# Ledger of designs, part 64: miniprotein binders against a2bj90

Target 1, 235 residues: a2bj90
Amino acid sequence: MSRSARRKTSALNTVLRVVEVFASIQGEGPFTGTYSVFVRLAGCNLRCPFCDTRYAWSLEAGKPLGVEELVEEIARYEPSLVVITGGEPLLQRHPLNSLVEGLESLGLRVQLETNGILPAPARDEQLWRVYHVVSPKDVPVRVPGAKLHPSWVDYARATGRAWFKFLVANEQHVREVAEYVAKLGIPRSRVYIMPLTPEKLDMKELLELHSRIASLAVKWRLNFSPRLHLLVQLP
Short names: E, the ipSAE of ESMFold2; O, the ipSAE of OpenDDE; V2, 0.75 times the mean of E and O plus 0.25 times the DockQ between their complexes.

## First folded at step 6 (miniprotein)

Design ta2
Fold by ESMFold2-Fast, scan of step 6:
Structure ta2 (fold): chain B 235 residues (1-235), chain A 82 residues (1-82)
Amino acid sequence: as target 1 above (235 residues)
Amino acid sequence: MTDEELEKLFDEIIKTMQEATDLLRKGDYDKAYELFEKVLDLFLEMFELAEETGNTELAERFEDEAWRWIQIAFDLEKQAEE
């Protein structure tokens, strides 16, 4: 291998396009309430109408950052959890595996947020060893182009390190989610329903929506995810 | 906007994907990565254009095919690294 070829291979494995890095509280999913550093990667393979982070859709929205530099930046926050989100983080799979390796070497817990269209990690990837919150866009409000890769269900069963999180607005949405997860064989213990929040709700409306969706979670025997950061006014 | 504009954009996506995969096979990873990013941007343009035309069936077919190609490209990239 020439030095030039080695440099090109290294660049693909050591540079991520990053939109933002910030400390907050994880407001969603199985780690709700955890002091976290959020790493938003650029690029997305979907165009969800309800997306809160449309600014991250293009790969060009991200600044190129070296994996080592990013690990050092994350470590300075001393987080209990590193949340890697985007866009779709798996679009940058190769350098993402290197980032995960660096973070694990520091004893940091890592959670990936993914739409689940790209395959689940293979056993030889560093990504196999971290937590994944998969947000399928097949149901209840189907996003064009959204198809959950079947390997995510197998990964969840094999590792116990994946959960499935669905945005819901009403009981019909919850019913569609329940039917979807039953058909795929996803255990209810791995399923979260979360309020689909319109762009501008006041605090009373936001709390009432949370209450309604939480009640539906109890009724349908599914887990409930709040959007805690919205309730406590954090990023 | 017309179905012809959507088909033209999709044709550009396919041609760029072929160029990217050819570069991967030749070991030019840096240029291949640049073209994968271009393909993603073109997919996004196709989706935005399709929303405005109201042709949901054609848009869905183009997205399905496009995401199949990007998955193949990433799989080829991973195999080349090995």
Scores: ipSAE 0.000, ipTM 0.172, lowest interface PAE 15.2, mean pLDDT 76

Design ta3
Fold by ESMFold2-Fast, scan of step 6:
Formats: sequence, C-alpha cells, structure tokens
Structure ta3 (fold): chain B 235 residues (1-235), chain A 82 residues (1-82)
Amino acid sequence: as target 1 above (235 residues)
Amino acid sequence: MTDEELEKLFDEIIKTMQEATDLLRKGDYLKAEELFYKVIELFEEMWELAEETGNTELALRFYDEAERWFQIADDLLKQAEE
C-alpha cells in the first residue's frame, strides 16, 4: 500500500478535535498524584450547570489534530499517565481508538474520563484495554438528558478497569449515590465521591470541604477523590 | 479520494453530531433522530467511496462505524424517551 493510500485510509481514524494538551498532576480519582498529560477533546452531549469546561462544549471549539502528531506531542512530555478528557471523548470514538492504539504502542498508560451516556467499549476496541473513570450525571444533581448506559456496569465487572466518580456537596448527596450504586450493582470499591467545589472558595474553605467529604467517604465506606490540583494550585 | 475530501466529510459528521446532541438535550427527539441517521448516512457515503477506490479495509471500518452509530443513536433515543 502506497503512502498516499495509507494516508487516505487513515484520514478519518487519525483526526481528533482537540481543545488543549498540557502537563499537570492528575488531581482526581484512582490515579491521584500521577504526573500526567491531559488531552481535552472537544464536544459534549450534556450541558451540566456545574461544568468547569464550558469552553469545550462545542465540537467546533477543538482544532483538528492528527493522531500521529498528537501521539508525538504527548510522548515529548514523558508522562506516567495520559488523561483523555473533554467534553465527552466518546463522541470522537473511532479516532479515539486510533489514539489509544498509538499511545499503547509506546507503553503509555491511558485513562479516559467520560459521562457514561454512550456505551462502554466492546472487546474488539482499543478502548477496552484502558482505564475509565465514569462520572454519571443522573445523580446526585440530575442533569437533564443524562442516564448512565448499563453497559458500563458490565464493563467494570468484566475488566476491573472502570470506576464511578460522583460530585457531592453534602451527606444527602452521598446517600443518593449509595442508593444509586446499590441499585445498579456497582461495588463500593469502584465508587469515588469527590467534593463539588463552588467557583471561588478560599483555601481554608476548600480544605474544609475536602475534609468534610472525606469524612463522609469513611462513614459510608466509599472511596474519596480529592481535587488535588485545586489544593496545590495547578491547572 | 483525497485526505481533503475525507476531512470535509468528517467535518460534516462532527457538525451533524453536535446539532443532533443539542437537539436531544432540548427534548427534540424526532429532529435529533433525523440527524443521527444523517451521521450514519455520511459514514455509509464514506464506505461507498472507500470501496470505489479499492480500499476494502477502510470500507469495512466505515461500515462498522455506521452500524455502531446506529446502535448509539437508538440507545440514546430510547434513554431520552424512557
């Protein structure tokens, strides 16, 4: 196959709409504290009232970037973890699988952050083999149009590569999360609660909120996710 | 078929998907469904173009992609209705 034919064949598979690429520390979830490169993909199928990344909502907000070019850019950071986030990354599912293939070929560990409305990966997808942090938006603060796809529970059980992360502000929210995960059969070991942080908390307020939610995690026997990057003032 | 032609079709798919998703959030399920089917139709067009140029591997990928988006559209619409 010629170079031209190979390029034609890969065009759709090799282009992603990318908002930003930057190095930081993963501040959330099971890989908290890991030196990471964040890849924010454009587009989202929700409009959450508490969304921190409204600038990424439109697919047209992202610039087209080739998968090979993106892999090379990520590799230059020499990360311990590649975090693919958005918007909703699964809206760009096909080229995303190609990106994951490229990253895995370099031995890089990949974590996807998703709202879980679109189906979980199938066994024949590259995405089957990477880690997923699913952030359902149907509880505790219901977002219109949000509903977790049931295949995510099956995927988590089959692979051990998915966790469910919930934004909580108070004990009532934690109770609603506990009832939700029990109803769906999600093991508590796969569940993280994370502080829902208002935009302009000072450092004392931010630390007190973290302490309160962490205490609730212990009480309810759930895992706790900080928002570490906020506490250490990183992007 | 050139990379530029594929990029134009991909851009149309992205724009159509965005509009479909916006309509779904607004509760306009019928229009959202029409646009999701347009996304499937665009992938089918890419499949036909790939097969015409003798790229059987690319043709199979686009066919699988169209079927995947059909399943996604069906699931999202069922979730919105229920």
Scores: ipSAE 0.000, ipTM 0.273, lowest interface PAE 13.4, mean pLDDT 78

Design ta4
Fold by ESMFold2-Fast, scan of step 6:
Structure ta4 (fold): chain B 235 residues (1-235), chain A 82 residues (1-82)
Amino acid sequence: as target 1 above (235 residues)
Amino acid sequence: MTDEELEKLFDEIIKTMQEATDLLRKGDYEKAIDLFLKVYELFDEMLELAEETGNTELAERFWDEALRWAQIAYDLEKQAEE
């Protein structure tokens, strides 16, 4: 590898297409309740029928931002956690590695939200060193084109830095998740089930759904993820 | 033409894109360019199959991403030339 090629590769990998940056509380997954800055990247390789962020599907939805500028903006919030989401953030993999490097240099904890279709990080990527919440769309409600890349299971076993989060509506869905996870060899301790929330639930319905799915998590010995931001009406 | 054929092409696209991005990260731009162009070719095949089977919306979004990576590869090649 020449020095010139390396320098040019680094320059090309320093811009991200960013939809929004905002502070909130992480409402989902293993870091629920954490004061976080959310960085929503543009572009997605799926068209989920229950997607709440359809505005982020196109790369054109994102404003080009330099990695250095984005790191500075994130740091001003003084977050306990930086949540990188989208779309599918791994579509912008190379500038994302540069972003993670910058954030780690400031001692910031980073979590990626990914659909797991693109491969898990390699050992020499900055992304290898951060947390990943993988949301497979293979099960229980299959999204066309969705297929979990098998490297995510290997990454989870090797690092202990990946969890798998599944949207579920009922016990049949939980059963299908349990079967899927067992088949792939994913430990139950790394599995979260989360309520699949229809668009127009009132607060009573939302709480009742959370209660039902939490009870199923106990029954099936899986972890439960709320959608806390919906319950407390944060973005 | 089945959705299984679309899934197979999609798997090949993912694998090729990973290999291309790994090479780009390592500074092997010439090999990276070749693989990004292959991603473009594979996506053209997927778009044709999607048109035949009615999965056009999914294919269109992958096309946008393939074009983006092809553009990166093209820009990298032009910079190497001066």
Scores: ipSAE 0.000, ipTM 0.168, lowest interface PAE 15.3, mean pLDDT 76

Design tb1
Fold by ESMFold2-Fast, scan of step 6:
Structure tb1 (fold): chain B 235 residues (1-235), chain A 84 residues (1-84)
Amino acid sequence: as target 1 above (235 residues)
Amino acid sequence: DEKRKQIEDLLKKADELLEKSIELFKQGNLEESLEYFWKAAELMYEALDLAKEINDQDLVDQILKLIYELLSLIETIEQLLESR
């Protein structure tokens, strides 16, 4: 089968299972503060105890939507950034590559949020060309099944398009993240620590937690990610 | 409290799914066993959310421990599937 025939066949059956599409401000990571459209894909290969989007775990939670239809819907928002999240978006890898191709053709910046269990993009994938925020779940508190695929470190070094974001509650967690980063050879410039926010925090407690974790980021010479949407009460 | 009964019902249903998944595992039906383990986990997480809503920290800790034990078992089965 020719490459053209394979591409046409793939496009014909390209459907994503989508939980929700909405506009907001990116509250986390290297693009914090950016006007964004969030595309939440269904399905996940983990069951994290602290997960706030359990409704997206099943593929059945997603409505089937064609790539071209989804690109058109996203474009109507005129976003500065398209954030593709889920569950785990890489579970729908093949149609996701087609979505990225469509969005890139419109000049839209794309960021993928992933747990990093599945391999990083290969050079021949459209996903190779977009930004990735990888949230490893093997430190500081390990979620069973959540081993980071080693290809993500190579991808980050080769492209400069991946960052690693870790939820931390205290200095011991930051120490464990620092040891993990050093062991795997992840550049510190690509590492973000972010407050692990319990559901019981009021706004004063939330601000105090952000201040503490930010101070630890300075002390340990790591980047800090807020959870800005929680502070300003956006989705 | 209606929520306490909901938690009890969810955990009971999770136990039934766990028994089914263990039976399938013993039969060598790893794929179907894994599906039932994940279904059980989802019910336990729903019970966890309700326990948090009623502010019962002892119950939260109990359910969280059950979830971690289940997730460790799921990890074992996934590794066995990969070796096939």
Scores: ipSAE 0.000, ipTM 0.204, lowest interface PAE 16.6, mean pLDDT 81

Design tb2
Fold by ESMFold2-Fast, scan of step 6:
Structure tb2 (fold): chain B 235 residues (1-235), chain A 84 residues (1-84)
Amino acid sequence: as target 1 above (235 residues)
Amino acid sequence: DEKRKQIEDLLKKADELLEKSIELFKQGNLDESYEYFEKALDLMLEAFELAKEINDQDLVEQIEKLIWELISLIFTIEQLLESR
């Protein structure tokens, strides 16, 4: 395939299907507590039984927004971090690279949330330069069709810009995660366990669950991610 | 290699379909443009499977990237079609 054809086709693809854009505090992962703008892209390549964002599964769930228009909208929030989530953002990989280029040109820090089924960024992609929080659906709850692409482990080692985040409810889940990451060669320093929160916990129950999972993180020598937005009642 | 030749032929045919699709898109013929992009995608997916069979990781990565770029283009055309 010619490079000329690739440049022509890439120029045509400057539109993203966007479900929502909102300001909040990043409640999860390595950037917990950061003032962020969340960009939820439409479309997903999985149908997880425990998914709380089912409204984003279809590409048709999002409104079409031009990359430049979206960059301007994000910039108005003056965020410390832009969190691109979905669905599965990598389904819109080409326009997503264009979005990242625009955001980086303004000096904005970008974090992508992905299920890791699609390959990690190549060195010539704009996505190579941003942060990635990968949420494998292989464990502890096995989702049909979910398999972490091995390139994510290589990407994490090469760049130091990827972390792996797992939802856990009990110690057996943590054990399964620990075994999984050991088998794949994922460094424990890149692994976060996060409470799997049932739909209707009161604040006391939510805090107690966080405490239990945090204690397990210490015991198993893994990093802990809260769900801070739930504790402080933000979106 | 025989399989390497097949991959080259598939990618060449996909490129020709892609160029035709772009021409149709520029003419405002979104329906036919969409069909040609889908045909190009089919050929690229076939090339991707062959690249995996010959265990050429660089080629696999290159083709996979092109496939996702094409899927994104198909999505863009789908969006334009629904807004007409």
Scores: ipSAE 0.000, ipTM 0.198, lowest interface PAE 13.3, mean pLDDT 80

Design tb3
Fold by ESMFold2-Fast, scan of step 6:
Structure tb3 (fold): chain B 235 residues (1-235), chain A 84 residues (1-84)
Amino acid sequence: as target 1 above (235 residues)
Amino acid sequence: DEKRKQIEDLLKKADELLEKSIELFKQGNLLESAEYFYKAIELMEEAWELAKEINDQDLVLQIYKLIEELFSLIDTILQLLESR
């Protein structure tokens, strides 16, 4: 790298603890079906009973990668969407803002997946400009210590760049979600319900579960998120 | 110069936030502890950028190493959160 190029990248010389980087199809939420690169950051501030990525809970599970290296790795995939997930990616907020800046400079669209316990982005953060899918753990499967930061509702109202996604297993869960979002003033148009998938489901059971939750979404006038990657057997 | 005083002020504020984080940790308030810890790191990153602007390579390395160590330390908070 030339001296000029080195100087240009010095602002991105921060470190993220990264568990994995891989290409797949976004299987969940408002961008379901999009060719994406997933960046899983290490560390999480919750211990959810139905967590699919327990291997990412510790910061030690992540390898230190410079923001510049990570941007270059992501760019090689030529993705339509970069999905930053974790653990809880906002635990690494400062270097994450630098990563977002680098990705946006390449014209890449970025989606962050967060549990919403830490505050929503401020207007002076690069994270303010990107999409956020917030997965509150307050309801319906209540996780001790989990509480949605109220700034996420304000952020969603101000930007139109946040959606709220809830894992549900039955109609009682959907009712609890509907009551929760009504109390917080979250529009139904920004709410997704998604099947809570136990570890030992065969394909027939997965399809039946998706069908049941989708039917409940119609009944309660909420958006439905599949777990498409599970149905098509992608990571 | 003026930037060196800004660096010193930022590092002092970061230290105060780290003390607040540790106090919250001792009280079992793990999520709020993590938030204050992260605010401290943000101030240290600002100090790191200023150190680069004044071209003080020793200070740049010193601050960056401290930031790296803090990211490692936060794992302790997360592991205690895991214990519930």
Scores: ipSAE 0.000, ipTM 0.138, lowest interface PAE 18.0, mean pLDDT 79

Design tb4
Fold by ESMFold2-Fast, scan of step 6:
Structure tb4 (fold): chain B 235 residues (1-235), chain A 84 residues (1-84)
Amino acid sequence: as target 1 above (235 residues)
Amino acid sequence: DEKRKQIEDLLKKADELLEKSIELFKQGNLEESIDYFLKAYELMDEALELAKEINDQDLVEQIWKLILELASLIYTIEQLLESR
């Protein structure tokens, strides 16, 4: 690579395309209930039919922000957890590693939410040291192109810093998840099932769905993730 | 082209399964309807992978859009099936 190309890639490693930054409560996964700042990165490598954040699919949906500027903005919220989501945040992998380094230098804990199509972090990446919630989309409802990268299972076993979260609507979905994680050697202790929520549910329907999926989690000896923010009407 | 023939055969079989699924849906047999939709979905997914192998981007996009539409329909039917 030329010196000019190296300078350009170095500059690119300090800029992220960001859709939004906001404070809320983490409603899902192992850190449910935590006061968090959400950083939604632009761009996605899937087009899930159940996606709630279709506005983030394009990289053009994000505004370019420098890593240092973004770290300062996040720090002003004084969060207990920084949740980096998207789209698919690993599409912006190199500047994301720089962001993680900046956040860790301030003592902030970071959680990444990813579809797991792109490889898990390598040991020499800053991303190796943060928490990851992987949401495979190849089971129970197959999304085109959504094959989980096998390195995520190795990463989870090596670090204990990855969990696998699956959207489920019924017991057949839970059975398919159980078979999938057994086949891949993912421990049940690292598996969450979460209600697949239709766009138009009233509060009673939403609570009943949560109750039913939670009961299935107990029956199948898996962890349960709510969608707490939906139940308490937060973003 | 061997693979193009396989794609054509898979899509044709998927169409037949979709017709059966729609007929069952109209009869109120939601459980059996979804089984046929899922079988059609699997065949279309296989056709998508073959389309990628032959690097036919127009065909890939066409099949992918059909799969997304079918996945949305399967989701809707599953919600209707679920006893609360």
Scores: ipSAE 0.000, ipTM 0.100, lowest interface PAE 19.0, mean pLDDT 78

## First folded at step 7 (miniprotein)

Design jf1 (at its last look DockQ between E and O 0.63; V2 from the best seeds 0.78)
Fold by ESMFold2, look of step 7:
Structure jf1 (fold): chain B 235 residues (1-235), chain A 95 residues (1-95)
Amino acid sequence: as target 1 above (235 residues)
Amino acid sequence: SDEFKKRFEEVVRKMLELIRRYEETGDEKYLEEALRLAEEAVRLARESGDPELISEALNLLSIALLLWYLKTGDPEYLEEADRVLEEAWKIWEEH
């Protein structure tokens, strides 16, 4: 490797493109209910119609922030969990590994949210040791170009640090998820189904949808994920 | 044919491995070759006529373009990534 390439790698370590940092409750998946700081990274390799955070799609939506500055900002919230989300955070993998290193040095628990198209962490990455909630976008609601990288299943088996979360609207969707995870060898204990919420849903409709999807989770012996932040009206 | 799918999968595997090497080293030679392989994946997918392969290849091309934008700051890469993602939707809708 050339000395010039090493210097460029160091520069990449210092900056993330960040849309927002804020405190709230983790409303989805295995850490539902945890006091969290969310770090939303800019950029996405998908254009999902149901995306709640379209404002993070462009890399230009993010401000460049130094990793050390970001660690200090996060630490001031005294979080129980740091949630790295986006866009697709793995587009900024190298400086993200540096952020994870800084957060872990402070003893902070970290969770990453990803669409799973880019590969799972390797053993020599700082990301290897954090928790991951993987949301494949090729089932049941198919997004063009989305395909779960098979390394995520291998990673989940090797570490126990990955869960798979699927947006569903009805029982046909749940059946499709069940077939998909069985084919890939993903244990049901690592699978969450979550309500696919329309943008303009009142609280009664939101509760009815949660009830229906939770009942399906029980019927199909899958874990249920709420969208708790919507139910309690937090960001 | 099945040969196109096997070749496509090998090109994709190699492309993603090169992206990892780029992220480890910062050496742009890996990203240059990854972009070439992403373009090859698109050519193979179009030859196959399979809309799922074409959409996957275009998504992978968008990743390489976005990484190039992050390295260079050249807005053409960002704009092309957006166009590529829009094309993936158009082809998908023509099932």
Scores: ipSAE 0.760, ipTM 0.898, lowest interface PAE 1.1, mean pLDDT 89
Fold by OpenDDE base, look of step 7:
Structure jf1 (fold): chain B 235 residues (1-235), chain A 95 residues (1-95)
Amino acid sequence: as target 1 above (235 residues)
Amino acid sequence: SDEFKKRFEEVVRKMLELIRRYEETGDEKYLEEALRLAEEAVRLARESGDPELISEALNLLSIALLLWYLKTGDPEYLEEADRVLEEAWKIWEEH
């Protein structure tokens, strides 16, 4: 009488706390201009004073959604890219790997946005295969407790699927970014500087800020990320 | 001291490894031990008096607490995570 070992399938958490799902243009980083579905996950381990998505800081701001349902919802938009963002998506790493598996099975490209505090994907994760835009919060405007995990530098070198995006307001910030990336050995070709936008800029002020930061990017030989969605008035 | 910093960095490394094992296995014992190590990191950081280490440790503790909320649905873990993050800001603004 062979006792069938019931594999306790630990119920893999296939539920994500999702704030919103919407279609727009990727306004930032290496995929700027791409028609994208944004999946904004709830919860963040930071309280950045310049955060434009403060409503996503609490895990309670998100609704529980199954991975399969979320894959179906995303697929209906026929996106050129799926952008997983939020507070900090890697707080939900386990179900996020399942989401990535589902999306990749449909041939969808995925970009993750992260603050880089949690470790980079390991080779055995589905997340290893996707694109990452890491936004360190330790430089130039330091957020308490923010420290870039060193594995992101290693991941970037190993895969070529990571970029680093820094918020900058002036030339001093750009200098600090240049020194930081040199110290960590981040390739300059993987570095983006982006305007740090105050909440109350008119379109003229926003364009002037973009022009100033873009000129600094050229001067310092760094890539420039616009806030394209703000310039074209999309979500 | 360099020895203190090395001890702190080792606690942080072990904590993050336990979180990874929890994420892979769903075994609560790894999350329990990760929380314990986060609390130890905070204790060590407080003993140093270094605002940077304290803020780093408090951030790591918030991560463990947020993972416990995701596991249990107990709102007390969210409230504690928010308090811990507020404390990290307070310490940073005072130093």
Scores: ipSAE 0.902, ipTM 0.955, lowest interface PAE 0.5, mean pLDDT 94
ESMFold2 (binder alone), look of step 7: mean pLDDT 85; pTM 0.823

Design jf10 (at its last look DockQ between E and O 0.55; V2 from the best seeds 0.75)
Fold by ESMFold2, look of step 7:
Structure jf10 (fold): chain B 235 residues (1-235), chain A 95 residues (1-95)
Amino acid sequence: as target 1 above (235 residues)
Amino acid sequence: SDEFKKRFEEVVRKMFELIRRYEETGDEKYLEEALRLAEEAVRLARESGDPELISEALNLLSIALLLWYLKTGDPEYFEEADRVLEEAWKIWEEH
């Protein structure tokens, strides 16, 4: 094999297509408020109309970064949590497992955000030991073909390291989430409902929406997720 | 029918197993077979006439195509994945 061919093969196995790396606060889910470094991976297998990160849909939107280089960059921020998000990070599963191994070797806590269409981690994957926030897109916000892989429920039961987060706008949506979660056997303690925020809300409207959805979370005995980064105007 | 759905689910399970083996080994033979199974899943879903199954199958096909693009660098795969995702929306909207 030529030197060029060897480099191409190595890059595909040890490189991630990365859109951005930045420090901020985790604004959603069980780790809300944690000082975090976000790693946004390129590529998505969905085209959700409500997506607030459309710039990450194409695999070509990402710059190729070596896993070792990325681990060093992340470590310089001294994060309390590393959030791997995207697009859909599991499209780059092999090098993602390598990244997780590097981050865990430094004692860094890792959380992955996924739409859950690709299967949950197997026990022999490095991803098995990280935290996952799974955002199914087939209820109540119905995106065609966005079917949650059933392994995520099994994974959540086996490990306690997965939570399920749903965008809701009203009580009918919350009812649909409750029915979906009950049908799949997902414990309420693992379920978050989060405000579906249109892009044109002012701060007063955003607070009112948070209040409404939080009240529904209490009524339905589900966890509430804010979109804290929006409330405090962080990236 | 129940028979189409049963066959569809079998094909989908095999497809994900092959994708897993591809991710473990880097061996393109597993991804080639996964792509063929994704195309079979689309064929079965269309024969069923069920727009939910068709949308699911098209999404699965887009995954296989995107992985194949990552492996080969051939832009036809990402262009086809985009078309497949658009088709899934069109079918969903019509139903």
Scores: ipSAE 0.717, ipTM 0.892, lowest interface PAE 1.3, mean pLDDT 89
Fold by OpenDDE base, look of step 7:
Structure jf10 (fold): chain B 235 residues (1-235), chain A 95 residues (1-95)
Amino acid sequence: as target 1 above (235 residues)
Amino acid sequence: SDEFKKRFEEVVRKMFELIRRYEETGDEKYLEEALRLAEEAVRLARESGDPELISEALNLLSIALLLWYLKTGDPEYFEEADRVLEEAWKIWEEH
């Protein structure tokens, strides 16, 4: 009597740790101005001092949500884009691929935001099909342990579905970004610089900062990302 | 040394390969081995005395620990990931 050891294939996790789901305008990067649903995932492998979403660093700050339930919740907003963000969404890569599959089946466009430390999607992943905004944390303001995984450069070249967004405060930071992207062979057309916004700026200071960084973007022939949501006082 | 760096880069490469296999299969053995390789990366980095490598290795260890939390639901892995990331900051600020 052959005991067929049924290897319990542990069911791959179809649950995401989600901090929040909300509708707003995409304020940043190539999709600025797009009516979007934001899915903020919990957990991050970084502790950036300039992080606007420190509450998402803890995995415990997220509630477990099933992929199917989350797809239904997102679909109710009738978004022009689904933005998956958080701490670091790619910590939850497996259930995230299932989420993307569900969203794409509804004809929804998806953008991922990532710190770029974890590898880019492979061709066999559902994530391969979506848009990515990679925010390296090694340049110009270095976060300890942050290193852009080389596969993001390859992914960007292979698909044309990746952009790189850098936080900058001054012209020296813009120079460092220009040198970094040149060294890695990232096309300048895929590079965005965005204002590094200190805490407690008033609207005047915020506008002056945007103006300065936008002028530097033109001078250095880089794309500019606003923080449009801050300028228009949306989430 | 160039040899340490090369060995470190190979450990990192293998770790991410094992994480991918875990993400594809759900087989815990790949996640166990990924954690072991992250710990090896930290050991190698500490032996080098390079604060950049140490911080990179500690970040890799935090990734493995966070994946273990997501697997098990045991908050100890998350707490350890926080401690590891705090250590990476201390090492970076001291150098």
Scores: ipSAE 0.912, ipTM 0.961, lowest interface PAE 0.5, mean pLDDT 94
ESMFold2 (binder alone), look of step 7: mean pLDDT 85; pTM 0.817

